VH-VL binders against q95uq1. Designs and how they scored, part 29

Target 1, 197 residues: q95uq1
Amino acid sequence: MSDNHEEESNVPAYVPGKHVSVDQLKQQDAEDEALKRYKESLLGTGVHAPKDDPRKLVIKEMKIQIEGRPDTIYPLDTKELIKEMKTKPFVLKESCHYKITLTFNIQHDIVSGLKQTNTVYRKGIKVSTEKHMLGSFAPQALAHSVTNPRHGWEEAPSGMLARGSYTAKVVFTDDDNEEHLSVEYAFSIKSDWKSDD
Key: E = the ipSAE of ESMFold2; O = the ipSAE of OpenDDE; V2 = 0.75 times the mean of E and O plus 0.25 times the DockQ between their complexes.

## First folded at step 8 (VH-VL; framework fv_sonavibart)

Design U3 (at its last look DockQ between E and O 0.51; V2 from the best seeds 0.58)
Fold by ESMFold2, look of step 8:
Structure U3 (fold): chain C 197 residues (1-197), chain A 124 residues (1-124), chain B 103 residues (1-103)
Amino acid sequence: as target 1 above (197 residues)
Amino acid sequence: QVQLQQSGPGLVKPSQTLSLTCAISGDSVSSNSAAWNWIRQSPSRGLEWLGRTWSEDLWYNDYAESVKSRITINPDTSKNQFSLQLNSVTPEDTAVYYCARETYDFLSGYFDYWGQGTMVTVSS
Amino acid sequence: DIQMTQSPSSLSASVGDRVTITCRTSQSIDSYLNWYQQKPGKAPKLLIYAASSLQSGVPSRFSGSGSGTDFTLTISSLQPEDFATYYCQQSYTFGQGTKVEIK
């Protein structure tokens, strides 16, 4: 009794209140047909992880979307690219509207309650810490994408005190407080776009 | 190699202004990768940060709350120096005063070069 | 403010001893703790930054470790020039110091 017609796009990003390994989920067949189809679509069919890579979360890119301008995209496929982020700052014009999208793969097990903590520094002083719940994500062949804010835009601060160079660290943890990824990056806030050439 | 050379009087009367200067060689006071600090040390208080100045298109200051109403730190780009002024001093301001360069390991800072220190006594 | 406690406040040691000094913070500071050495009449000298990075020109017998709230400075084999006071520091706060003396 195979179900070969399920689409990969049917996998939800979050399973509320559930922390079940992929193997356990496959063993728990549905009591009715609707639940069976949901479980099968959730599980996917492809091999997603290299055998020797223990990471549950593998970052692929970070994209900075600025209203009215081309996107800035950081490929993060390698450890070298992740380390290089801090040498390639992006520029925000004061008061501009922006959002940030992260693209990543999940391997081995479901990651439940993935949370992003972003801490911004200026001249050695922590100036802000923002925490965002991203959701729960299952292993699958297709990468997951999350955007902050989920709706609308963030607005960059303005004024002479806000202008300057910033460094930041974004950390990803789950409901078990496991740290999956840490990325250091840099940006500046300027009065004019002419400095982001 | 970066060197910091301090100068200024070692004796100041109560209620007067303590004034010190720190001359920089091997770096620029206008460097956007550094900040320029004053730190003091006494037996009762230990090492105590007072404040800093740095340049990012404009000049900025950051002062410890304990001295914020009395302190001024100014750069002098023509002499490649920065100064400390501490107004209305009392005997509790008696300490060894150090200038120090702050630099950063991306997110956080540390003091990698220090002046030789100036013992300042506040006494009648 | 984050409270910092160095331990011990002082210790006596002989040349050749392995010396460990600890610094404990009231809240996590990731790896942003620095270590300084100070000899009488001299300014502090940076030894270690970011918990474990050795400053240029500092002998390899000095090492730092730790993250979060618990940090250690280690001198693997104490030399005569290492008798001094050692300070931890994060942000704009310094520990009270640990004096290392000749036994």
Scores: ipSAE 0.563, ipTM 0.800, lowest interface PAE 1.5, mean pLDDT 84
Fold by OpenDDE, look of step 8:
Structure U3 (fold): chain C 197 residues (1-197), chain A 124 residues (1-124), chain B 103 residues (1-103)
Amino acid sequence: as target 1 above (197 residues)
Amino acid sequence: QVQLQQSGPGLVKPSQTLSLTCAISGDSVSSNSAAWNWIRQSPSRGLEWLGRTWSEDLWYNDYAESVKSRITINPDTSKNQFSLQLNSVTPEDTAVYYCARETYDFLSGYFDYWGQGTMVTVSS
Amino acid sequence: DIQMTQSPSSLSASVGDRVTITCRTSQSIDSYLNWYQQKPGKAPKLLIYAASSLQSGVPSRFSGSGSGTDFTLTISSLQPEDFATYYCQQSYTFGQGTKVEIK
């Protein structure tokens, strides 16, 4: 049985703020300094809400960054591209340093307490789960970007037992446990960059 | 079409080793997209997964905790087959044994092809 | 360890009946639930994989649904050849089975 390691991300303790909608934030009196600070921290220069897209979170890109290597970029603008991504695994050399950046837009309202759960599978068996508290995000013109880890690099597993093909699912949920997005991707851990499986 | 053909004795004495073989046709034991499993079935324990073997540049094995100390699953690439060895058998190991191919829908594994089954009785 | 509970353990039905079998798992994992049919003296046969995907060659009267911890196998119109025992499976754990018998 593969030891399911739940790794909690060293993300600073997220203090859940009161879930306040953009509309509520606009109506709330300036008398609450905490709310004002929250507003100032979250409210960008514009609330963009496409009338034909009810989604609150829209993924745009997943970027794999490997130290000393070119970036791998997955455009995710369409459902087709999201589905195609799982057929294009990226390669991690064992013991390499890597990080993953997700770029997304927030629409219509504030998404509070956004959490990323990443589950990795090998041959259909769950081998790890990582949870990352991302924070709260407001609609803004510029896409949001989150990188895991926030600081430094993740080290790819090493050793003979680590080498192989993996699949993964990333799920984005808010404080209300609403699922906003799920993305599936694949990767391989190899002994070197030239090894063709 | 994938076919799994089982062979081996149906009677084993207590404390001896149960040995079965599963011959593969229509696929390779070294396939990177499959795993090769042993599953047994008895009235008392129902369907019980025992273990698997698969290749990803290297050979890997997973075993059920209940039999981990006694079980060995070995591939034979030259014959395109894989085997089960279960040591120190007891009457509790009496069951119908199946080999099966495990395939994957990205995150989900399932057993799409099965051997015909081998009834193994452990008796003195 | 994953625990799986099927309901019912057995049922009696007639040809043409709608049959529903449920499977509850102790752990919620992403759509990693499969359904098998087994007839006496035969190996299990895959019906549904990934909760709702119909295996090639399986009649369309079979369907799977569910998410989280609760899943369902449905036979829309029971046929004579459908009298068998059905098993759910998640990871390496199988349900105890549901025997569908002729009424």
Scores: ipSAE 0.642, ipTM 0.823, lowest interface PAE 0.7, mean pLDDT 89
ESMFold2 (binder alone), look of step 8: mean pLDDT 90; pTM 0.936

Design U4 (at its last look DockQ between E and O 0.65; V2 from the best seeds 0.00; counts 0 for: pae E 2.3 > 2)
Fold by OpenDDE, look of step 8:
Structure U4 (fold): chain C 197 residues (1-197), chain A 124 residues (1-124), chain B 103 residues (1-103)
Amino acid sequence: as target 1 above (197 residues)
Amino acid sequence: QVQLQQSGPGLVKPSQTLSLTCAISGDSVSSNSAAWNWIRQSPSRGLEWLGRTYSEDMWYNYYAVSVKSRITINPDTSKNQFSLQLNSVTPEDTAVYYCARETYDFLSGYFDYWGQGTMVTVSS
Amino acid sequence: DIQMTQSPSSLSASVGDRVTITCRTSQSIDSYLNWYQQKPGKAPKLLIYAASSLQSGVPSRFSGSGSGTDFTLTISSLQPEDFATYYCQQSYTFGQGTKVEIK
């Protein structure tokens, strides 16, 4: 009798709910304990939103993690850094294991149903599109961090057809299809780490 | 400066093979930052992309669905040129044919240099 | 397949006029839209790439704008040499062209 301990991943079930503002959430009667807990988990203490920055999502960093290799970190604190990132491609060895972590702040209000769409191009031709539901995020003192994949590693493609230079665009949208952020980046798939093409 | 010089016959009989060559100067057919394309233009079909070739560790060819079964684009690194072959031509293939360099602004591909064009008439 | 629709198909204008040409695409890939000018007997010439970037050597009177599926080429003050046919392009699909004629 193998006790399959179903680890209840306390990941709050993404209930596609109506865009409820932080103010609306505060006004909603505490009748639903689950909702209250959700609100409490989302409503961190002391959310100071910059008055001069209307953005709801502010990217801070993109980190490429490759198994057995040093991390590649792209600071994204400024518009200039965001634009510069595309000029600094990272390298993936074919068949390597990698993951990407995005660090960002949420400001002013809850961003509900944040979705990441990643489209990869090779010489102007779309080669893949990946969509990831990230969840809902509230303003909090600490930056949020999202890693894809959430568990384990992604394997880089391999073979002669996979090797080459790629460009990509990541778009962050919410349940209302509002675009909060677009980030462009480049990478290469190589046969080895030393091949300075 | 990049220049593309086209050559080939302007008259082809039906069912024969259309053959054109595009000679490249100021760039390499094997450039990693470019792709080499054939585009045709006719009053009936407007500007129509036919296909491209480029090198990145290996040669890649992409063809328009409309001509895929009949088209071949071949690079020649020794001569720094690329060619178009279109088999089994019909009067519908009558057009001005252009070679063009495709380059990129990150995600965006565009044609920045063109050949002078070659009028090809398919007639018995 | 990407569908592209230019508007208008033709227009008449005078030197000094502001000219606006619209291109609508079936797909929302704004970064891929380019504009070309073609004169009779000549190959197309690149004017604008990536929706709004001016090609080197192109006069500043040309500008591109738009996002999503709707894009615009603008000539702020039409010059005699600007009478031509203009094409938008996304990916490997071209618009049907807009002929700018002298009034």
Scores: ipSAE 0.569, ipTM 0.789, lowest interface PAE 0.8, mean pLDDT 88
Fold by ESMFold2, look of step 8:
Structure U4 (fold): chain C 197 residues (1-197), chain A 124 residues (1-124), chain B 103 residues (1-103)
Amino acid sequence: as target 1 above (197 residues)
Amino acid sequence: QVQLQQSGPGLVKPSQTLSLTCAISGDSVSSNSAAWNWIRQSPSRGLEWLGRTYSEDMWYNYYAVSVKSRITINPDTSKNQFSLQLNSVTPEDTAVYYCARETYDFLSGYFDYWGQGTMVTVSS
Amino acid sequence: DIQMTQSPSSLSASVGDRVTITCRTSQSIDSYLNWYQQKPGKAPKLLIYAASSLQSGVPSRFSGSGSGTDFTLTISSLQPEDFATYYCQQSYTFGQGTKVEIK
């Protein structure tokens, strides 16, 4: 590692392609400082997973933050709430600054190389596909959170061609291309916030 | 009940403009739940989508790459119609032309109502 | 771009037969495949949308299934009015058709 400084991250170090159980990690020899810190964080953490829930990734909420506006929060901790998301579109004013935070729990095993693939449609036409690597996440009692973008804000597109209603599907997969979650949602880009009233 | 009725000439000379019209009854061309399409069919190409128009806060068009330099689709809200204009036609544009209504199952659409078809022959 | 191949290109069948037509795509398409029936001189008629949803007024002997790259249209007991050409469609691309003929 060329950049040698102490890291205070709550997120375990990314190890691509490695699928190691919590028990195996506790027995593993420390090979670098990041792995040492990961082992130490696991020593104080109990495994909190129901035996009859096989999911490794359990979504809790999606939050859309818009600069200068109240947040839009979608609770997603039931199948019904996930399905309801497509009937409750959020609105972005053109050129607004926004970011999206996903909150989830990991249970049973480490999820390595979690990737978000987001595909956006406009009346049946695919208009974009974006992929983001989220990292690797270990089981723990406290939920994990990831925010896109990591720094600053995204800017919504603008202009008459950008305005309108959109539908989308976001899929979460790991390094083995195992699908952990799929959510369908909707949003609109509008010229003014009052157009929803 | 939704019905699509096509009109336009069946014979067009090479290099001229093919012009067809689709009249809508039982729905509005400006419906925010539908898009209005032109699709053609020939033995050599089979069913081939050409383009669509739809209304939201303004009119939007989307055209097939193969024809987008030559095609125009226009709505006419006063007559509840939409039209096809295909410029600079050649005999390869000979086909049965259909108009069709598109509706959506969240992420993608399907064509639930079709016009009767217009056989267009491009020949000198 | 996504290529679609229907199989078979044609088939011969008798009234009462179970008929299966497949449509394969070059890439996964998330169950948004539609099926149409076309008789000579007529426009296509929607049968199935979103891989498995039956259009209003279509007899229940028609069913659709599949996801990803493999999709199937099934006619459980072929009727005389079912001799036609069948097309799959996703986005703005149609398959080449499957002609169902009388034995």
Scores: ipSAE 0.414, ipTM 0.724, lowest interface PAE 2.3, mean pLDDT 84
ESMFold2 (binder alone), look of step 8: mean pLDDT 90; pTM 0.937

Design U5 (at its last look DockQ between E and O 0.36; V2 from the best seeds 0.00; counts 0 for: pae E 2.2 > 2)
Fold by OpenDDE, look of step 8:
Structure U5 (fold): chain C 197 residues (1-197), chain A 124 residues (1-124), chain B 103 residues (1-103)
Amino acid sequence: as target 1 above (197 residues)
Amino acid sequence: QVQLQQSGPGLVKPSQTLSLTCAISGDSVSSNSAAWNWIRQSPSRGLEWLGRTYSEDMWYNDYAESVKSRITINPDTSKNQFSLQLNSVTPEDTAVYYCARETYDFLSGYFDYWGQGTMVTVSS
Amino acid sequence: DIQMTQSPSSLSASVGDRVTITCRTSQSIDSYLNWYQQKPGKAPKLLIYAASSLQSGVPSRFSGSGSGTDFTLTISSLQPEDFATYYCQQHYTFGQGTKVEIK
């Protein structure tokens, strides 16, 4: 039994505010300071509600940033691109410093208490699960970006036991446990940056 | 086409070691896209996964908890085969033993090729 | 440990019948469920992988569906050669099997 190290990221305990719709936020009296702060933090200048897309969260990009290396960017604008991503694994050199940035749009309403769950597999066996509380996001003209870790870098595992091919799934859920998005990706941990092609 | 051919004795005495071999054709034991498994079947326990071996940067093994203390699965790259050793056998280890290739649909592992099976009886 | 429960344990059906077998898992772990057919004296044969993907060479009368903890294998029109025991599998755990007998 591989010890599933659930690394709960020490994201400060996001106290999920009450799920308040954009419409409710507009109607609620300015007298609630907490609500006012919530509005100020979430309400961007524009509610975007594409008539033909009922999704509340639309992924745009996944970016892998490695210290001292060029960024790897996966465009995710289409379902085809999302499916293609899993066929293009990125490489992590052991002990390298990396971070992942997800860029997405919020549509129609506020997504409250957005949580990212990242599960990594090796040969079909789960090796790790990471949960990140991202926060609440409102529709706005500019895409949202979330980087993990929020500060600094993650260090890639090292050693012979860590080297190899991995697959992963990232799932986005809100406070109501509604799944908004899932994406699959692959990566390898290697001793060097040379592709054993 | 991938083929798995099993060999080994069908009778083992209690407390002895069960030993089976699975020869691979049409694929490599060192394939990075596969894992090589042993599974047994009995009326009392049904289908039971025992363990696997696979190659990445090094060789890895995973074993079922029920047999972990007694089981060894070894690859032989020179012969393109892998073996099962199960120590200290008891009548409870009587079963049909199968070798199988595990393949993956990204996250999902499945057994797409199986050996013909070997009935192993543990008896005095 | 993952627990797998198949239903029914056995069934009898006629040629041409629609047969449905259910598998319930104790854990929801993506699309890891696979289906196998086993005939007497033979090794299991893969039918469906990843809940709904048909293995190459398997007849189209076989289909898999489901998500979460509940999955189904369907034979749309039972054939004489479909007499067998069917197993679901998730990770390294197999169901107890469903024996399909032809009337």
Scores: ipSAE 0.637, ipTM 0.815, lowest interface PAE 0.7, mean pLDDT 89
Fold by ESMFold2, look of step 8:
Structure U5 (fold): chain C 197 residues (1-197), chain A 124 residues (1-124), chain B 103 residues (1-103)
Amino acid sequence: as target 1 above (197 residues)
Amino acid sequence: QVQLQQSGPGLVKPSQTLSLTCAISGDSVSSNSAAWNWIRQSPSRGLEWLGRTYSEDMWYNDYAESVKSRITINPDTSKNQFSLQLNSVTPEDTAVYYCARETYDFLSGYFDYWGQGTMVTVSS
Amino acid sequence: DIQMTQSPSSLSASVGDRVTITCRTSQSIDSYLNWYQQKPGKAPKLLIYAASSLQSGVPSRFSGSGSGTDFTLTISSLQPEDFATYYCQQHYTFGQGTKVEIK
């Protein structure tokens, strides 16, 4: 019932295939399968994703870390949670030190040159636009995480004119300017920590 | 329902100050969900936003760069009104002036209620 | 900074016609575009906000669509009361207007 297959070995010079022992075939098959599994874990060729989900980038979480205080964590693993984020503003005390970590999966294909464009508004007037290059990411089972800034902390602005409520939109695009994700969110800059003080 | 009623003179002499008032009913000038705008319209310039005032933790003003040095917009919470003062007017300031309420769809605003308009002519 | 161009600047149409007005921006905008109707001697009236949301009290024959740099206002079957000038608006910039006249 079993089919006989020719096998070739590769050496510095081309040599036609030779018969190999049963032990050699079992060893070679085991090593080949191990290497295949390793490559698939790195490249994501066997990555499990919903069959009907065409998204290449699937956000899981946004975390706001504030130096000396508990983290604020937004689970974003459903469309409902992503839409709800704009109704749950976070608070930054003026001059506080913070950083933001995004956790996401890549599925189907590599995303090359992923960039984040963050635009901040005060009551409809654009007050800043910042672009950050995140890099290229391959599909894999484990989620990717990126933190901005990469090193150290960002400092929140201060003063009477800086205080207030802000709305924002962060958009993720690749080298072809194809949009993969858009999240609307809100925050306030305050003089102190109202509910924690 | 929200209504905006404008008042003020329709003739202003060059180099003087244009002064208009917009009275609000059905809403508060200090509402933190709205902003209060002045917009003018002329055949040569079309619709032109001039500026706004709004309340949050304090009062804020934003003015168009083209008039920023001459314009003042002030709220009056006791009368539920807001005003426009435009200094040193020239015939180029001849236009129909509108006050308008601005409401927001999270990132961007739109003008959902407008005053009736005041034709202001600047001439000798 | 951003330029907005409406097309056409004017048009003539008959009652019952489908009318399409386009607004183009010089850059892709972060926010949706708004549409207003204005009749002579009256203030502008909001029709569509956030590109496609119909304002309360506006007839369903009006619709808006578009994203990026191209936005469209459509009147599916023109009525006598629809002869007016139409403006697009994004942030604090208005288009130059499109006058819809009776043929």
Scores: ipSAE 0.431, ipTM 0.726, lowest interface PAE 2.2, mean pLDDT 84
ESMFold2 (binder alone), look of step 8: mean pLDDT 91; pTM 0.941

Design U6 (at its last look DockQ between E and O 0.53; V2 from the best seeds 0.00; counts 0 for: pae E 2.3 > 2)
Fold by ESMFold2, look of step 8:
Structure U6 (fold): chain C 197 residues (1-197), chain A 124 residues (1-124), chain B 103 residues (1-103)
Amino acid sequence: as target 1 above (197 residues)
Amino acid sequence: QVQLQQSGPGLVKPSQTLSLTCAISGDSVSSNSAAWNWIRQSPSRGLEWLGRTYSEDMWYNDYAESVKSRITINPDTSKNQFSLQLNSVTPEDTAVYYCARETYDFLTGYFDYWGQGTMVTVSS
Amino acid sequence: DIQMTQSPSSLSASVGDRVTITCRTSQSIDSYLNWYQQKPGKAPKLLIYKASSLQSGVPSRFSGSGSGTDFTLTISSLQPEDFATYYCQQSYTFGQGTKVEIK
C-alpha cells in the first residue's frame, strides 16, 4: 500500500473532521465574487488534467540515490526526455548502496493496484526481473513518489562478472494489466566512480 | 555488406570434438556493437541457441545451459573469425550448425546475418 | 521463462493469397519479437525485427504487427518464392515454426 493517499474538499482549508455546509458555501459565493476567485485560486484552475492528455499516469522524474554521493536526477517531463534516458546511463560502483525514486502524477481516474516491473539485461540476456506492488493512487495536483526499496538500501553486485554495461526497462501496470508507462534506461557497474557527477 | 563463411568437417565420430570456424567479412569480430553466435537446428529440437562471444571491456562468453560443460567459443582477431568447439559429441548433436551475427535494439538482440550452415553428422 | 507458440504449425495457400502467421507469448515482451524466413537448404533470414521493423532488402509484402503477447507476420500477396518455414524469436528462444506450402 502507498502512504500517498490524500483527501481534499471544496473549502479553502480542508481538514478531516471539519466541514462547511453547502448552504454556507453557496451564500459566500453569491455574496462575494472576490472570495469566489480566491477559492478558485486555492483549489487551482490548473488542478484539472488537460482534456487533450488521456494518460492516467504521467511520469515526472526518476532519481537514483547513492549512499554518500549526490543524487542523479532524470527529468522525464516530455516524450523526448523519456526516450533520451537510454542515451545517458548512470554508474553504480560495485557494492554501493542505492535506491530509486519515481515521481509521477495521476490524472482523470484512480489507478488501482499499480505494479512496477523492472527487467535488467546484459547485452541482450535477461539477468533479473523484479516486481513491486505500489498500491492504488487517486488523481491529485501534487505528484506521487515511490521509492524502492521502501526501507533501507539495495546493494549493487560486485566482482569481475558483475561489472559491465546493462540496459533495463521499467513498466507500470495496474490490476487490470493495463500498461500505463514504460521507460528504457541504462547503467554500468564499475570498480570506481570515475564517470559520475 | 556483412558475410559469414563457415568451414569444418561434416562427419564426426562419437566422443570426438566437433570443431567449426566462421570467417567474417564486412565487420570485425571485435566490434562492440555485435555479438557472434552459434545456433544449431535439428528436427527434434528445432532452432537451438548454443552460445556467443563478444568484446566490450574484455571478452565475454555466454553458453546455453544444455551444452555449457562441453562448449567453447573463441574469437580470432588476427583472422577475423570465431570458432565452435563442442566436446564429447553424441548422435544427439547431429544438426545443421550456423554462425550468426547478433545486433541489439537496446534491450535484446536479433540475428541479422547468418553463415551458410554446416551439416554435422555424428555417427560411427 | 517465456513460452512461445506459433500458429498454425503448417498451412497451404495459393499464390496471391494473404497469409497470416501468429506468435503468442506467455508473458508480455513489449515489441521485442523478431521474424525469420527459412527456405529449404538455406539459413534463416531475418525479415522483421522489433515486431514491425522491416529488415533492409525484404519485400514490402512482408509486414509485422503486435505488442505484448500477440504478434502477427503478414504476407499481403503470397509469391512462389515465399514457400518456406517462418519462425518467431525473442531473447535466445525460437518458435517451433510455421511451414507455408504453395498449392
Scores: ipSAE 0.389, ipTM 0.693, lowest interface PAE 2.3, mean pLDDT 84
Fold by OpenDDE, look of step 8:
Structure U6 (fold): chain C 197 residues (1-197), chain A 124 residues (1-124), chain B 103 residues (1-103)
Amino acid sequence: as target 1 above (197 residues)
Amino acid sequence: QVQLQQSGPGLVKPSQTLSLTCAISGDSVSSNSAAWNWIRQSPSRGLEWLGRTYSEDMWYNDYAESVKSRITINPDTSKNQFSLQLNSVTPEDTAVYYCARETYDFLTGYFDYWGQGTMVTVSS
Amino acid sequence: DIQMTQSPSSLSASVGDRVTITCRTSQSIDSYLNWYQQKPGKAPKLLIYKASSLQSGVPSRFSGSGSGTDFTLTISSLQPEDFATYYCQQSYTFGQGTKVEIK
């Protein structure tokens, strides 16, 4: 009778809060300490709202971290760089440990219930879909960073069937199902780090 | 220019094996940027994808669930062709069969070149 | 399984008419919808890929649009050679086809 202690990952049940604008949040009376803490955690000192950029979420960087290897960094400051990223696949050695960090700014308003959906394809066939609830993010001076997995490392698939080239799309949506960002990227799974070039 | 030329019998008896070949010109069966597919068409079932073969570090095959137990798609690198074998055929397998090249715009796969089609009738 | 629904199943139009064909998919994958033209006794021919990209050599009177689950193929001015059946495709699933007949 193996007591599988399902560690209830106390990920606080993201209660999709009502989409409260930054202005509404400022006006809401501090009667709820939890709300106040939430406001304090979200409301950084500087609401940066560039007048010429209506986007609420602006990606800055994607970083691939592989245990024991140098980081691969994709600057994503421009639309051109975002489009170019898919032409520069990164390599994962089979069974390696990796994680992906996305860095982004929030502008104009709070993005509530931000969800990341990552879909991986091989030759047009869907291999996997991962959904991550990221939470709510407010405009702040410092860019936000989200790492998946949040804790530890992801293990790259292994075996002859896993090796090959992959394409992927990551989509960011809020609790209203508004798409804020989509990014396409490519990678390969190899038996070793040596480029078969 | 890429061309696909189909060959094989147009009549197969029930319970026998349907066998077709698709010869490739202007591209390689071993191309890393393509997959090689079989698709059939009938009035009752419309256009139906059957399966594909493609090369990366090794050969891979994907098959439609409806025919997975009966289908084999094999590449022949020496002849730059690929074949379809469908075992234990029934009258329901009567269709026009097409070979097609699948190419990709990153995430999107589409069939840009097709064979001329082969009408295969399953009849006693 | 992906379900594809085209509308209408058939239509009749005159030369010069604007023709619109709709395809609905059960899955929201914007970049995966393709359109094909098939003439009697011929293999399907690729017209549009990735919802809106025109295949090389296809006349500019053909266009594709849409997102999410609803997509449209448009022929801006129907020509005599456009008599055909048109199919949408997503992944490995094809629509049932739309037959375009010329009046």
Scores: ipSAE 0.544, ipTM 0.782, lowest interface PAE 0.8, mean pLDDT 89
ESMFold2 (binder alone), look of step 8: mean pLDDT 91; pTM 0.942

